# VHH binders against 8-oxo-dGDP phosphatase NUDT18 (nudt18): the designs that were tried, part 3

Target 1, 325 residues: 8-oxo-dGDP phosphatase NUDT18 (nudt18), of Danio rerio (Zebrafish) (Brachydanio rerio) (q568q0)
Amino acid sequence: MDSQSSILEENLEKILRGEGLEFDSVAEQVDPVTLRKNVCYIVGAVIFNSKEEVLMVQEAKRECYGRWYLPAGRMEECESILEALQREVREEAGIDCQPITLLLVQEQGPRWVRFIFLAEETGGSLKTTAEADDESLQAHWWDRKSPLPLRAHDILSLIDAGLKYRRNPWFPVTQPVDFPCHVVCQRLFLTFISSRADADDRLWLLMSNNNTSHHPRLPIVVSFRTYISKAVSKLIEDCMPSSYISVHIRGILGVQHNGRIPGKTDGICFNTLVLLENTEEGAEIGSPPSLETDCYRWQEVTNQGLKAKIIERIKDGSVLPFQSL

## First folded at step 5 (VHH)

Design p21 (from g02k with Y108F; framework vhh_8k46_1)
Fold by ESMFold2-Fast, scan of step 5:
Formats: C-alpha cells, sequence, structure tokens
Structure p21 (fold): chain B 325 residues (1-325), chain A 128 residues (1-128)
C-alpha cells in the first residue's frame, strides 16, 4: 500500500475532471480576499442563437452610454461564479441562460480576474427599450457584420473564441466549482516530458517536500502584487535558477471559488497546467532539470492511463486559455 | 477611446514644487475617476493619488499625503497634481489614468487594474 502515490493519482484524476481539491494548509499567513475590499471578479457571456448571432446589450452606464457590449458585470458576495453569470445575463439581456463552458480567464494581477463563458439561452424574453433600467437599455442579437457602436473592441476575440469552441471544441467542458479557498492562488501541474525516438514518453511532476502534510502535494503559489502568471516564473527561478529552460503556461484545468461557502472570503484557486522545456542546444536530455533546493522533488507519473491523459492535454493544448492583460 | 496627455514634469531641486496636468480628449459620455501613478527606474508602478468623478473624494499614498494635492476641473476634463516639498525619492515618470467604472474605482482607487486609460507619462527629476 503506497498510500501517498494512490492519493496523488486520485487527486490528479479529480483535477483533470475539473473537481475541487482540499487545501491542507497555506504556508504563509495571508489576508483573505473579499469582494468589494481587495478583489474584483468580472463575468461575461458569449451566447449565440441558431443563426450564430451573438447576444449584445446596450450600456446604460454613464461612461459608455448607448454603446454595445457582451452581457458582463461584477460578481457579488455570496454568489458562485455561475450564479453571477446567470444574474448578469438576466439583468442586462432579459434572458435565462445555462453555461456551456468557460472560454477564457483573463487577469491584471491578483485583484482583478475576468471569467468569460460560452452559454446558451434557456428562456426569458429579450430586453426591450421599454424595459430600460440601470442595468442596460436593451438587448439584441448581432449578426457580427452590421455596423454596431461597441463600448470596446476587446470582445471581438472573445466572440471568435466562442464561435470556434461552439463549432469544434478543443478542450473539455470546464466549469468553476464551489470549494473552500481564502486567497488568489494556483495549484501547479508543473510538468516535464522526456521524449525519445525509440521509447514511450515519460512524464514528471514537480511535488512539494516541505509542507506539514503527510500526503504528496502539488505546489501552491499565491499572487500578491504582480500578474498571477508571474508567480509560476518566481517558483521556477527559486528552484531551478541555473537551468536552461523555457516555461509555458498551457492553461487552466479547473477553477475553485469560495463565494457560496459560509465565511468572509472570495478566494479562487486555478489548477494550472505548466510545461517546462529544456532549451540546452545539442543535449540529449532524458531527465527533468536539477533542483537547487530541497523544497521540491520531481516525481515520475508511471500510471500509463494517467500519464497519457496529461501528455495529451499538454501536446494538444486541450486546456482552458489563461491570459495576462 | 479616450486619450490622456500628462504634462508639467521637469527638473526641480529638493524642496521645490511642480504642478502636473492631465487632459482627457476624445468622446466621453461621463466624467471619469482619475488617478496618478508613478514609476521610478528599476521599480514597479505605484499609486500616488486619486480623485472621484465629482471631486468629492480624494485619496493619497502615505508617502505623499500632506505634500501633494489632487484636484480636477470637469469643465476642462483635466486633473491636476500639485507637488510640494519634493524629495529625491519622488523622481519618477508620472502617469495619469482614467477609470470608466466608478463603482470599481470607489473600492479600488489604488489599483492599476481599476484604470482603463493611461497617459504617456511625464518625467519628474528631483536632484541637487
Amino acid sequence: as target 1 above (325 residues)
Amino acid sequence: AVQLQASGGGFVQPGGSLRLSCAASGRTFSSYAMGWFRQAPGKEREFVSAISWSGGSTYYADSVKGRFTISRDNSKNTVYLQMNSLRAEDTATYYCAAGSSPDYLSEFWDELTAYDYWGQGTQVTVSS
């Protein structure tokens, strides 16, 4: 009975399915994140009708009055991310919706995160000018070709991503889950792949050694002042400072959010898939980079089914996109 | 889109004063909340001061409180930063920023992410 190996494999399978995972502890004492005090979460919806027209709302906000945008807005206290999405679409567009998947997570540091969803109409009635209020003036289906005064053009790439996913999904359905978390952090699937012409690929994961848990743990990195993505680079610099490597954030495997759970926190944990590639010219590198510190170790994934699943997600880019703005 | 033009920077001796201006141009449907940020060589961009769309609320970093004063003229769509008792540590490029979301800015006036539009900056050098 290798209980630690069995627990690790169970935890990896849970993350690959988009499920939540308990934290044993956060090593650093950090202030919990709370909506309207130190963190802001935005939700936005890309919704198509049967003609592939996209749902748009006309802004009632003073700064962008009369301009058109995707249904979007801020998450409120005691909401799940999905509840916030459904509320915003109902308030701004008059329709009921169900999320199909997250399409994209964007960040501008630890205090601002935007979740973009592909969703479908399930009911309600399209908001008319007679129903204009502080949330929006009206909603309509845009053919994506006719001239329409947009609040901002950033949504055009979001609409394109939604259309691409709708026609040919390239990553599994990924939905946020309600799960305890008190900070903005990442749980890292930090991977190294050894490929040889005459052998099956081998897969390695970086594991934490120096926590108080008796069970193997994936690294947890917390973000404070800089981009969420920079926390990954900082960890790599700390444990592999002399290595000739490139770091690729492939994307997000899952999102955990505390919002519905009783407490005074709105923490988020991203399960982040990261690929390390060796950049040393002309070297036959069959092993992961040497670690400078005892805080971490490389652990080979020997379970053939699990290894294949992880390598496929990496090579195909079959992960929720994550962007630093 | 709004364009921001910061001006008024230059060389000044310690203990001196400068007044920075930030003029917003382009189409707008409302008054923005406005902020000033600065970036010294080799350091991250940091908050200096902010003012609400009405001018009714002002915010200051501890390092400048009592020395700097932010004000605005909504008829000219311009924000000002009066900088008194300048120190060598105030040497930086000063950026003005406009936030298009008043509700977010009332909560996160000191956050870079609260501001959607940024000026090109104006250099302030305090040296003897």
Scores: ipSAE 0.000, ipTM 0.204, lowest interface PAE 13.1, mean pLDDT 82

Design p22 (from g02k with D110G; framework vhh_8k46_1)
Fold by ESMFold2-Fast, scan of step 5:
Structure p22 (fold): chain B 325 residues (1-325), chain A 128 residues (1-128)
Amino acid sequence: as target 1 above (325 residues)
Amino acid sequence: AVQLQASGGGFVQPGGSLRLSCAASGRTFSSYAMGWFRQAPGKEREFVSAISWSGGSTYYADSVKGRFTISRDNSKNTVYLQMNSLRAEDTATYYCAAGSSPDYLSEYWGELTAYDYWGQGTQVTVSS
C-alpha cells in the first residue's frame, strides 16, 4: 500500500461519515451557480410532536390560499441549507427547530433541487390566525387522520418517510456540510461488485486518472444544465459505451454546500453512491466493465473493513434516498 | 420533452399593441405552468408574466402590470401575451417557457430556474 492508497481510504471513510472533501477545479470554465439566476433550491420540514402529529401550515399564497402543506420554501442568497430550513419554519409556523437528518433529496428538471428534512421543535410559539401574514395564515399539528384540504398530496409520502425514519432509521444521520463549491456537481462512488459462489465479494471503484491533485480522485460530474441522474448516465456512456450494464443510484452519502461563506457561489456537491451491474452474457467473472478511455481506471478496494462497509451500504440501501421527479 | 415555438413579434410604434403566441408540442401542455421572459440587447433575461396550468392564476412584472395580459388555450396547446400601450423600453426578444411541474408557479413564478423548457424567441421592436 502506497501513500495514495492510504489517502484514498481516508477520503472514502470521510465520505461514508457524511463529511466533505475539497472540490477540484474543472478543466473548462463554468459560470458559478447563483440562487435566483440559474439554480433553485427548496427546503421542506417534516416535524412531529410527542403524539406523532405533523406540523402543517395554511397557505397565504393566492393560487393555493387556505390549503395546508408542510413548512417549505425557497432558499435565499447568503444562507446555508440549514439556515433556510430554520428560517422557513419560523416564518410559516412560528416555531424554532433543529434538523435531525435529511430524509430525501429530489430533483425535477436541470436546476431544481428539494431538500426534505426530519426536524424537531426546539422553541417558539405555533403561529395563530391573529399572526397571519404573507408567509402563512396559521400553523397546526395534524393528526394525519382528520380531513384537511391539502395543497398537494406529494407530502403524504414525505410524512410517511419521516415516521419510518423516526421509528426505525435505515441510514445514518446525514446533514449538509459547508465546503466551497461553485457548481452543481456529484462526486461519484461508482461501484462494481463481483460475487462468486466460491469466494468473498470483491469491490471496485471508478477513479480519475488526472493526478494533478495530491490525492486519488473520485470522478466528479457537473450536473448543472442536466438532470443529476442524467449526468451519472452520461459519464457511464462516455467511459463504457459498449458495455451492457444497468445503473442503480443507491442514494446520497453526503451534501456539500458553500452556504454563508463570503464571496461564495450557491454550488452543491452530492457524494452519490452508484452500483453498476454487468448484464452481458459470458462476461469475465471477477472483472468490472472494460473502459474505453484513459481518463478513468478501476481501483479494487482491498481493505476488508472498508470493503465490507461499502458493500453493506449498497445491499441494505443504507443511504439517504434520492428521487428524480 | 416540451418543444415551444414563440411567434407574433415585429415592429410597432409606441402606444401600439402586439399579441405573442407560444405553441407547445411533444408533451401534455395542460399539465405545465407557462411563462414569458424577455431579453433586451446587453441585458439579462427578465421575467414578464406567468400563468398556472389551469389558467386560474396569473403573475406580472411590475413594469408590465396593467398593460400586458397573459392567457392560455389548452385546446390549442398555446399561451398568449397580449401587449398593449407598448413603450420603447419593451423592445426585447421575448421567450416563452414551460415549467415541468404545475406547482412551480406557487413558489417561484418569476425565477428563470423554475422553467425547464424554452422557446426560440420572437423579437419585439417598439420604435417610431
Scores: ipSAE 0.000, ipTM 0.252, lowest interface PAE 13.8, mean pLDDT 81

Design p23 (from g02k with D103S D110S; framework vhh_8k46_1)
Fold by ESMFold2-Fast, scan of step 5:
Structure p23 (fold): chain B 325 residues (1-325), chain A 128 residues (1-128)
Amino acid sequence: as target 1 above (325 residues)
Amino acid sequence: AVQLQASGGGFVQPGGSLRLSCAASGRTFSSYAMGWFRQAPGKEREFVSAISWSGGSTYYADSVKGRFTISRDNSKNTVYLQMNSLRAEDTATYYCAAGSSPSYLSEYWSELTAYDYWGQGTQVTVSS
């Protein structure tokens, strides 16, 4: 392979390891997002003790007074996602924590995103009723069996996801990485798999034809006024309209965020694994769909080790879950 | 954290109209869903209406559908409740509330537990 293919392979390996790449898309007319003005990020923690009891906080707010929930709250200006997590857990539960991994990213349009972490206790002391304040009344370790009045039942699936990961991880540790971004966007591992009964699968990635870059680029899709998931579908419709393929977001390979400059770096870049599936039953697909634009090209992944890694992540679903709500 | 201040309540005759406003302090307003609840003396607080953080989805209690309209202006950090064709049964203290849940379900937003922050309330009296 030439030097361009070698650079691409190294960049793909970095993304697969949960590392970041610089945001290089120059969309001159896209306004930056601003935290708390037009985007909102929520962090939540699933923390277990040695008995697999889960950390719960008792709400101090009038509307849910006395009800129990996971430590969770809104990200503030100038803090990283991990700093927000540690602050919320300390304020509500009295303990210090370290994240183990992201468990789930949920979205509601481009403007609301929730990051759920599996984390572990590293210090502090469990908040008691004597320490009750506006943040919470107290914290407890819940056995997950005793009756407990919950603020909302959405956390039950989050707790289950944490238990599943803790006992048998199905994707690699995925942590936010420090890279500035001014918009909510996705860098796409948009994959097409060609198969034969008696041969190894072939793998194709959609690549940007932006000649202003000195190395190969994965496509970047900016979310404007639709679900983050639907922005991918719009790109596919624009590049390769076809009635015989479907677009599936497999999950998130990485989360890039900086947040240091309010109104300039409040964006997020998700490194997103996407599978195009042929909906025609039993068909062997020799080639990816023809593109109706010169802005993108199909690039075959011929490195056998890299190809195997990507296909395995797709087939096993070994990737951070992503949900649109 | 967000602080909410409801206003616009008052005395009105049956069939009249009032517009309630809820002003939010701080830069977090546009990321919250906003709700209106009401409480008559000696009764439990009940759901009236809610609007998603984007304004794209609105929810109404059956008792107010067709008469009340919820709206928001994120540039003014304000949510509004336009109340038309008022009835004696609409007499209550009206509270505005802010919630951060991603839920798209009307059943969720009609519950008190959906909301993190509450205003002090504004009294509406419908009497002949």
Scores: ipSAE 0.000, ipTM 0.136, lowest interface PAE 18.9, mean pLDDT 82

Design p24 (from g02k with D103E D110E; framework vhh_8k46_1)
Fold by ESMFold2-Fast, scan of step 5:
Structure p24 (fold): chain B 325 residues (1-325), chain A 128 residues (1-128)
Amino acid sequence: as target 1 above (325 residues)
Amino acid sequence: AVQLQASGGGFVQPGGSLRLSCAASGRTFSSYAMGWFRQAPGKEREFVSAISWSGGSTYYADSVKGRFTISRDNSKNTVYLQMNSLRAEDTATYYCAAGSSPEYLSEYWEELTAYDYWGQGTQVTVSS
């Protein structure tokens, strides 16, 4: 094992733990993202009490006045994602909270992103109608059964996801980390698994070919004028025959956000777990798809412990869910 | 891809009225939310008004509420901005935009990122 292989393995372990990695300069030249100009981030909270009643807020805005929704709102400048969550819950529902985990990341392409958290009450007092203001009219705990006029029914699936995680977590606690980033992008764990009846599974990762003395790089794709899922598909189309490949975005391993880091923009990097399956009839079962470019290479993961961890995450779907709207 | 063309700008006295039009090409116009933004010299582009795909929901910046009315005619692939009681501070280039926004657009209707397609601007000058 050379020093580059050792560094790669340590970086893969860090990403699997939900930690951030430093960027080299982004290959694509795109405008930096800034809140209220060219990117919009929404935070939302699923919070249950001891009776599994869910925290709801009554809308004060004219267009949805009197309808009920989860505590949610737009992120502001100079906030981390967690700070935005805690502020929105306090302003709309009167309670203090702590995030347990991200539950879901949703996109409406390409630069609208919503972060849904499972969180817990840590203090404060439930907002009453006497405290009504422009943020909300009141908050209450909903039994999920009594009639309640909802602003939109999309929250029913969010509430269900929170209940599912609360009762039986299927992925590790995943929290956003503050890290320098000036664009919306993905660092790809783009994987291929070979399974044979008479042998252990083999695993490959797609790697960027580095023309400098820097560390081995996972592919980075910028999400600009496209959905996050489409950016992945474009990379695959650019480097291998897409007609013989199924692409499965398994989910998110980690979220890096610029947040409050001085001198930077509101960029986000998703560490995205992707599985490729070769659909070519009669294809060699033991080999990853052929690459039609010098920009990338396949690298086999031979470290048995690391290989097992990655394959387990893929097969079990043990990753933060990601959804395109 | 949707192409948008804004028109109807011009010179008007304070207190006057203008109607802006934004014509869209394409068969999917009725599926888009539409917005109007404006930009004065030396200033950033700011939100003016938005309308949902069905026309059932409308949104306005506080500076124009009660004076401006947004509407759309999906049969003509056109969105309109009726501007009444115009003020000197309304002087700007006005842009129309189209976005595949969810029905709850109000979460981000004022954000430039809500809009995928932008038209060429039309100049409005309010001066005595």
Scores: ipSAE 0.000, ipTM 0.345, lowest interface PAE 11.5, mean pLDDT 82

Design p25 (from g02k with G99D; framework vhh_8k46_1)
Fold by ESMFold2-Fast, scan of step 5:
Formats: structure tokens, C-alpha cells, sequence
Structure p25 (fold): chain B 325 residues (1-325), chain A 128 residues (1-128)
């Protein structure tokens, strides 16, 4: 029992540091995901020079020909997320780069995921019009003030997020780690907080009671052809449907993927921080919602240091943003 | 929230023409990018053609370029594939697909994974 509590605390600390955990079992029967067949991953880069000018590329694609955008494109087979980022930046802008951090993950269903990075230039040469090809016509450092015909204005918020992080980081550096999986899934820090004016906050995590696991496990939810966020909501509805609560995905603590083993590891595991909030106005509930299943249990976090770290990440929003489009 | 129904398949001789239709139920069709894919027996599903939500951009697989034309009529919630100069190698079940993503067709027009909704398919057989 005590040894199991120690293992749980070690695993929680690892996830809070952005490290991966081995993905060794899922009870649900699901189809493996494979790039170009049933999932599409997009990578994009926000890169600034010493003058805080942002790297832009001029589109060669027929639909948006001659318009400017951030370096971005589809991940290919046998690539890690970081390898895809470095390849796209090299192909479209001619420069070598290294990622600083993920800035944002966006989803449009379980089949489309976009990873936006803040990255820095490490070498290469800015692509010129003499080097124009099907990937891009040229690259340029944009002062963000001069008129520039953009392919789309969605990148303006991405550029702003990159500047904000560059000047004043509000969440820890978050990078994809090499831990393969077969499906698109989330490992959930599903949290409930009880606050009282005259006492320390109490924290509970939802834990799996799966008998195939010989030590405490966080829940893993797999998307069955739904939005990733909807898979979380379905789990909540299945285990606590009578509760007057709202489900908030606060953000991502870590991303597990390697993509280097063909046809086997194109899955992604997001370590996801989720907050349950009471929807009853003025009701102060000292206990988490009752569960209508024996598949899960509430576990109070009694380690004061670990509890404080988790509550701080929740309250400050100190997590990688995640958006459903 | 959209249902797609493909039709117009059948038997045709080499060099002949056939027009496929994909009718969509629902009121959001005009905001969707649309694609055609095909699958021959014992083969994986492959890209044929795609059209942007406005009809302003069209894309074709090299194997059908110059022979097939994709078009859409947003007032009828229908996308069409006009197939000319048909070959035996064009024999397949043809599927229509819709992409509801906000990024539309600009980066992933040829990817199966870009499409959220799929029709049941219509069989095209080219033989003498």
C-alpha cells in the first residue's frame, strides 16, 4: 500500500516535469492510428530574430499563392514531431532551428491536431526567390508593422503568444517526449479542489481501479472518432452523471510521441490537466462527486509539496494551452 | 452532422464518360471542402480530386488530371465528378468526403484524415 503511494507520487512528479510514462495497456479495443490513413498532424513555427521580427514564408500553393504565413506543414511518416518542425522550417524558410517550447496544441476532431512551437534560428540561409519551389516562394523577417498580405489572420494570435512567452513565460517549457503509443489518448490529472477560508485546500485525483495494473494508475481515455475533449467529457458523464459539475481542460502537462517506427507509433498521449468545478451557485461541497462505477476511485493528495504544485498549476493556468476548433 | 450520398456509378466501356454526384444533407455544406477518393478491390483508398468550399480551388491526382473535373453546386448541396476518357484502371468504389476543418483544403487536400464525413460509395466498373 505505502509502496504504491510512493510510486504514484513519483509518477505525478514526472508528469509535472513534462516527462513521459510508459504506455503499456488500454482495456478498450481501438484501431491503431497511422499518418496519411486516419490521422493528420500539422506543425507550425513562431521564430523571432534579435530584433523581434518574425519569420514568414510566402506561399507557393495555388489557393493562397503569394500570401504570407508562418512556416507550417503536415507531419510525414517516420518523423518525430520535432523532426517534422525542423524539416518544414528548412524546406519553407531555408533556416535551421531548434524548438524552445510548444506554445499551443489545437484539435479538430481526433484525426487533425496542430502543434505550434516557439523556436530559435540555429543556422542555414534565408530562402530567396531564386530558390522558389513547391514548398514556398521565399522567406522574410517581418517587423509586424509593415503591410504584408497574409494567407490568414489566425497567425496573429500565435505570434502574440510567442512574444508573450519569449518575454514572460507563464508555463514551463513543454516538449514532445519519445514514448510511443498506438492511439490518440489522454492520461488525465482529473482534479477536484475543496477550498475553505480557515483551512488549506484539499485535492483529489481520479484514479483507475483497473485490476490489470499492479500499482495506482491515472485514467487513460481514448478518442473513438470524436473530439479529444469530448472523450474526456464522456468519461465524466459515464462515471458521475448525476453530479452538477462542469469539466474544464486546463491544458497539457506533456506530449508523448516518437513517430520513428513506421505504422506503429503515430499515436499521441497527452498528459492533460482537467479541473472539475461545481455548477451549483453558492454550494461549497467538501467532498468530490460520488462515482457510479467501480472502475475508478477518488484519491486525496496528502503530500503537501505535491498538492501545492498541482493546485498552483491549476489556479495560475501554468500549463500548455489546448484548444478545440 | 452531415450525411453524404454518392450516386451515378455503373458500367462503362473504356474511353467512355460517367458523372458521379454526392448529395449532402444539412445546411453547412457550403462551408465544407469536398473530396473524392476511390478504392479498388484489395487496394487502399486513394485520393482522386478535391474542391474548396467556394469552388475557387480544385486539386487532382496525377492519374486523373486532364480527364476528370470536380465541381460543386452549393445551392443544391451537391458535388460532382465528371469522368472522361475512362480506363480499366479507374475501376473502383468511389467515395465522397467532407472536411469541416477551419483550415480547409490548403495543406491537406490529399489526406484521408482531413475528411470528417464519408459517403457509402458508388461502384464504377470500366470494362469492355
Amino acid sequence: as target 1 above (325 residues)
Amino acid sequence: AVQLQASGGGFVQPGGSLRLSCAASGRTFSSYAMGWFRQAPGKEREFVSAISWSGGSTYYADSVKGRFTISRDNSKNTVYLQMNSLRAEDTATYYCAADSSPDYLSEYWDELTAYDYWGQGTQVTVSS
Scores: ipSAE 0.000, ipTM 0.325, lowest interface PAE 11.5, mean pLDDT 82

Design p26 (from g02k with S100D; framework vhh_8k46_1)
Fold by ESMFold2-Fast, scan of step 5:
Structure p26 (fold): chain B 325 residues (1-325), chain A 128 residues (1-128)
Amino acid sequence: as target 1 above (325 residues)
Amino acid sequence: AVQLQASGGGFVQPGGSLRLSCAASGRTFSSYAMGWFRQAPGKEREFVSAISWSGGSTYYADSVKGRFTISRDNSKNTVYLQMNSLRAEDTATYYCAAGDSPDYLSEYWDELTAYDYWGQGTQVTVSS
């Protein structure tokens, strides 16, 4: 009935499907991030053949010369995340590939973000030692059993994540979508669930009271020199300083990036699913924490289908994993 | 967290030498890669040199290769930059930096964003 609630529900459904929404800078002019000056994005590929052997490349760089790793490298100016992935795999392994899904997003603050993909071979030919160059010495299909000197052991968990997803997907296919952004930011599905033994769960979302647009907006938090995870915690502390709550980033619902205009669209917007939990002993709380600001409000999700979808994603962990290093 | 203190800057004539030191506090120093960056007035901060946590790998900007040598002493929690054959173009404030990225130094050694902790800087002036 409420036309604004209808628009909100449509936007929530889009984000839950991994689609994007336009990003608008809210209050203050924030300086854009620029690739190679103040932000670095890395892409990495987990690719299996029909025998479940994983694609590996032998490093040509002095620091890790002769050691083996997944195809990975830095994103360049003017390319999308997917273009960077396909370029790195082609340059290091000789293989053409297509992404199946993002498997993991890792961060060291907003200055360093790594996107790990599960991808599949679509063509090309495996790079040989005769083709050795500054990008790599050669590529191999690794049986995951034979001794192989690795550059680092962190890739073992990445390979396992890819194998797990390939066999039994636990979250929907999630790929970067083409939307320009000038900063590293998060659009928050900041959720509070009220559960009682005698009633269905109730769901609340934190909404921005910023009335510069004709439709309700989810909160956007920008990180510059702070870990992406810490930006969410700071917003909660600023809005709910007297509340005994814990903040859990459940994962990423979507990744928005364009990258086409250097210095203007080098940013990323994550659509981030966050759960607030009461830490008060014995408190069954039927309502979310009181806000000590007029910048935000709580909005109950009363649409039963939409509510069920969101709660399911939270409880099952059916969301792209996100990890701070 | 690691705290960095750079020292050893000063005034030298072209062709002269200086040794910069960067002293670090914290028990995790030996696990960090270390870098030197410099910034001249009116210019962006640029990469000079980097060294891996073990000292087994070193990287240099093309402008300083053959003239500068980076080294570290993990027992003293210190990284050094030996600067020989100094030129007027080497005039800058020199900053030391520490990076704890798992992919550090193999692909990101020259990126400002690869470094999480920074020293206050030490001024080097090369003029006659």
Scores: ipSAE 0.000, ipTM 0.324, lowest interface PAE 10.9, mean pLDDT 83

Design p27 (from g02k with S100E S101T; framework vhh_8k46_1)
Fold by ESMFold2-Fast, scan of step 5:
Order: C-alpha cells, then sequence, then structure tokens
Structure p27 (fold): chain B 325 residues (1-325), chain A 128 residues (1-128)
C-alpha cells in the first residue's frame, strides 16, 4: 500500500523536475504520428547578444522574401527538438547555440506545435549576404528599435518574453527530453485546490483507474486531428457531468519526444499542469467535483512538501507557458 | 466537415492536357485553402499545387510550375487543376485536399499536415 504512495510521489517529483516517464499502453488505439504526414513541429530561437540585441534572419522563401523573423523552421525526421533548434539557427544565422530554456509552447489548428526557446550564442559566424542561400539571405543583430520589415508581428511578444526571462526567470529551466512516445498526448496534473481561512490548502490530483493499484498513473489524453487544449476539455466534460467548472491549462511541466528512431514515430508527450476552478454561485468550495465515471478517481496529496511545491507552481504561474492560437 | 471528390483523370499521350476537378460538399468551401497532391506507384505522396482561401495566392511544385494552373470557383465549391504539356513522370493518382487554418499555414501549403480533408483521388496516366 505505502509503496504505491512512494512510487506516485517519486513520479510527481520527476515530472516537476522536467524528467520523462515511460509511456504505458494507451486506452484508445490511435495511429502513430509522423512528421510531414500527420504532424508538424516548429522550432524557434530568441537569442540576445551582450547589448540585448536580438538575432534576426532575412527570409529567402518566396512567400515572405526579404522580410525579417526569428531563426525558426520545421523539425525534420530523425532529430530531437534540440537538434532541430541548433540546425535551424546554424543554417539560417550561421551561429552555434545552446538552449537556455523553453519560453513558450504554442498550438495552431490541429497537429501543429511551435516550440520557442531562449538560447545563447556559443560559436560560429553571423551569416552575411555573401553566404545567402535558400535557407536565409543573411542574419543581423536587431536593436529592437530601428525600422525592420518583419514577416509577422507575433515575434515581438516572444522577444519580450525572452528579455523578461533573461532578466528575472519566473519558472524553472524547462528542456525537452528524448523519451519514447508514439502519439501526441498529454500527461495531466489535473488539480483541484480547496482553501479554508483556518487551515492549510488541500490539493487533489485526478488519477487513472485503468492501471493496477500497484502502478498509480496520471491521466493521459491523446490528441489526434484536434487542438491539444480540446482533448483536455473533452476529458473533463466526459468525467465531470456538466458541473460548473472552468478548465485552465496553467502550463507545461515537461516535454518528451523521440523522433530520432528511424521508421518509428515523432510522438510528443506534454506533462501538463491543469487547474480546475469551481464556477458555481454559492457552491461549497471544500470538495473536488463528483465524477460520473469509474475510469478516474480523486487522490489527495498529503505529503506536505510535495503539496506546497505543486500549489506554489500553480498560484505563482511558475510554469512554462502554453498558448492555443 | 467537408467531403471532397476528385475527377477528370484518364489516359493521355505525352504533351497532352487534362483538367482535374475537385468538388466540395458539406460546409462553405471559401474559408479553406485547397491543395493538389499526387502519388506515383512505389512513391510517397507529394505536393503539386495549392490555392489560398481567397484565391489571391497560388503555389506550385517546381516540377509542374509553368505547366499546371490551379484555380477555384467558390460559387460551385470546386477547385481545378489544369495540366498542360504532360510528361510520363506526371503519371500518378491525384488527390485534392482542404485545410481549415489557411492564414497561419500559408507557408506550409506543401505539407500534408496542413490539410484536414482529403478526396478519394483520380488516376492520371501519361503514356504513348
Amino acid sequence: as target 1 above (325 residues)
Amino acid sequence: AVQLQASGGGFVQPGGSLRLSCAASGRTFSSYAMGWFRQAPGKEREFVSAISWSGGSTYYADSVKGRFTISRDNSKNTVYLQMNSLRAEDTATYYCAAGETPDYLSEYWDELTAYDYWGQGTQVTVSS
């Protein structure tokens, strides 16, 4: 019995540190995801020099020719997310880089995910117009003030996020890890917090009942041809029958990807922190929503240190941002 | 939400012409980007051409540029691929596809992943 609680606590600590966990058999049978066929991943870099000028590349692509953007591009088969980032920066800007942290994960429509990194220059030479090719025309350090024709304005908020993190980090360094996964899915820290004036906060996690009692598991939701955020909302609707509850994706605790195995899959697992808030007028706030399914159960987190750590991440927003566009 | 039916394929001699049609039913067609892809025997599916939801932008694979023309008629919920100067290497099953998020995905028109709905396909054989 107690060994089960110890295993759960160990797994929760691993996820909070951004580490990977083994992917168990799925409840639903879905086709594996593969780059260029049914999933598309984009990587982008925010890189500053010592003057806080940001690295920009001039587009060579016909549809945005001559316009400036952050180094960014599509992930290719047989590379990790970090390898894709380093390749794109090298190809487009001529420099070598190392990631500092993920800054933002975004989704656009079904099956598109963009990973934005804060990274630093570690070598290479800034690409000049003499080196222009089909990857980019040149690279430049932009003072963020001089007029520059941008491919799109979305990067301005990304640059701002990078500056803020660089000056005062508000969440822990979060890096993708190479770990087997065959689908696009989320492992959910689905949380409910109860606060009372005369007591410490209480915390519950939604747990899966589809595994043996000796293998405590967090819920896994699979995304296929739908927004990642919609998969979470569907699970909530299916297990909590039209209760007055709002679902908030607080952010990403970790990213698992294994795209480096030839002839396999480009699956991704997000360890996602989700907060449920009771929206019922005059409702009792002391208990998590009742479940209309045997597939899941509420588990109270009674370990005081682990509880405090999770609640702090939720309340302070100390977690990698996730945005659905 | 959209059903697509490709037609107009057949046998043609090298140097000949064919016009493929893709008829959409179900939802309003004008909000989607439309694409044509092809798959030759023993090969993977490859991009041929795409047209924006507004019809204001068109894209072509280098192998077909100058020979093929994509167009759309939103009043008929149909996209067309006019194929001229056909070559033996154009022999393939041609698929039409519709993408729901065309504004952000405009630079990804050559990606299979940009397209949510696919037609059954129409066979084009170029042989003497």
Scores: ipSAE 0.013, ipTM 0.447, lowest interface PAE 7.5, mean pLDDT 82

Design p28 (from g02k with S100L; framework vhh_8k46_1)
Fold by ESMFold2-Fast, scan of step 5:
Structure p28 (fold): chain B 325 residues (1-325), chain A 128 residues (1-128)
Amino acid sequence: as target 1 above (325 residues)
Amino acid sequence: AVQLQASGGGFVQPGGSLRLSCAASGRTFSSYAMGWFRQAPGKEREFVSAISWSGGSTYYADSVKGRFTISRDNSKNTVYLQMNSLRAEDTATYYCAAGLSPDYLSEYWDELTAYDYWGQGTQVTVSS
């Protein structure tokens, strides 16, 4: 093992812990994304009290006036994802909160992303009807059983995700980390597992074949015109078009963002865990699919502890969920 | 158009300290690495220090390691060079530079040609 393998292992461990890495790709120039111009980020909060009642706000907007929803809203210029979350909860519900974890990331193309958090109440006072304003009419703790006119029923699955995590966490706490990015992109843990009946599992990662770099790099895919999920499939199609494989996005290991400088840092980098599975039934396969390009190479993970951690995250689905709408 | 304005230079005695500032105007360069270079009279422009777009990685010429510290404040569009324990050989015009792509930083942080934008420079004189 050389110093490059040691650096790779350190970087893999950082990503598995939900930490960030400096964004160091694209080969082609891509225009920066900008809030309010070409991207829209939504934050939403699932907050429970000790009775497992969920925090709800009554809408003041004309089109949904008087209907109830989770505290949620658009991210503003010059704020982080966590700052946007805390601002929206305070403006709409009167409550101070602290995020516990991301629960779900949803997308509708590279221009719309929603971050749903499980959060806890840390202070403030429930907004009353006497405090009604343009942000909301009031806030209330909902028992999830009593009749309540909802703005939309999409939040029911979000509330359920929050309850599930609160009672039995199935992935590690995952929080956005402060690393500026100018595009919407994914850094890929693109994995292949070789499982033979008479041997321990072997793990392979796809690496960028950069002959000029001093450090090994994970692939980065930029979402230019397609869904974030489809950008991964496009990369696979381009580098392994003759392979009989299926692509599974397992989830998000980390979220990198720093929106404090408009027009340059409104992008997001997702550290994405992807599994490639061979579609040939009954065949034992000891090696990953052949690449039809020299831009990438397969790298075996031989560190036993690191290999076990990655395989466990994949097989147990122990990663932040990601959903395309 | 983007411009870089370096400031903070001046006269200082050996062992003294100065802090240089580089302010970016126009659109911000928070997505690009920044560097400091210097040129002494009769010599070629040489690398001093570089910082990644996030501030997470810093690089220093061997001649300044342990004495100089580079930092950035992306909210103010400014890069700083804190210069301590100054020596007569540090006398030079100091230039800030921007435009090094993140993809080039690990290979080209000390290459003049890797930087797209340059400031006017600020004179540092370490004497007597």
Scores: ipSAE 0.000, ipTM 0.074, lowest interface PAE 25.8, mean pLDDT 81

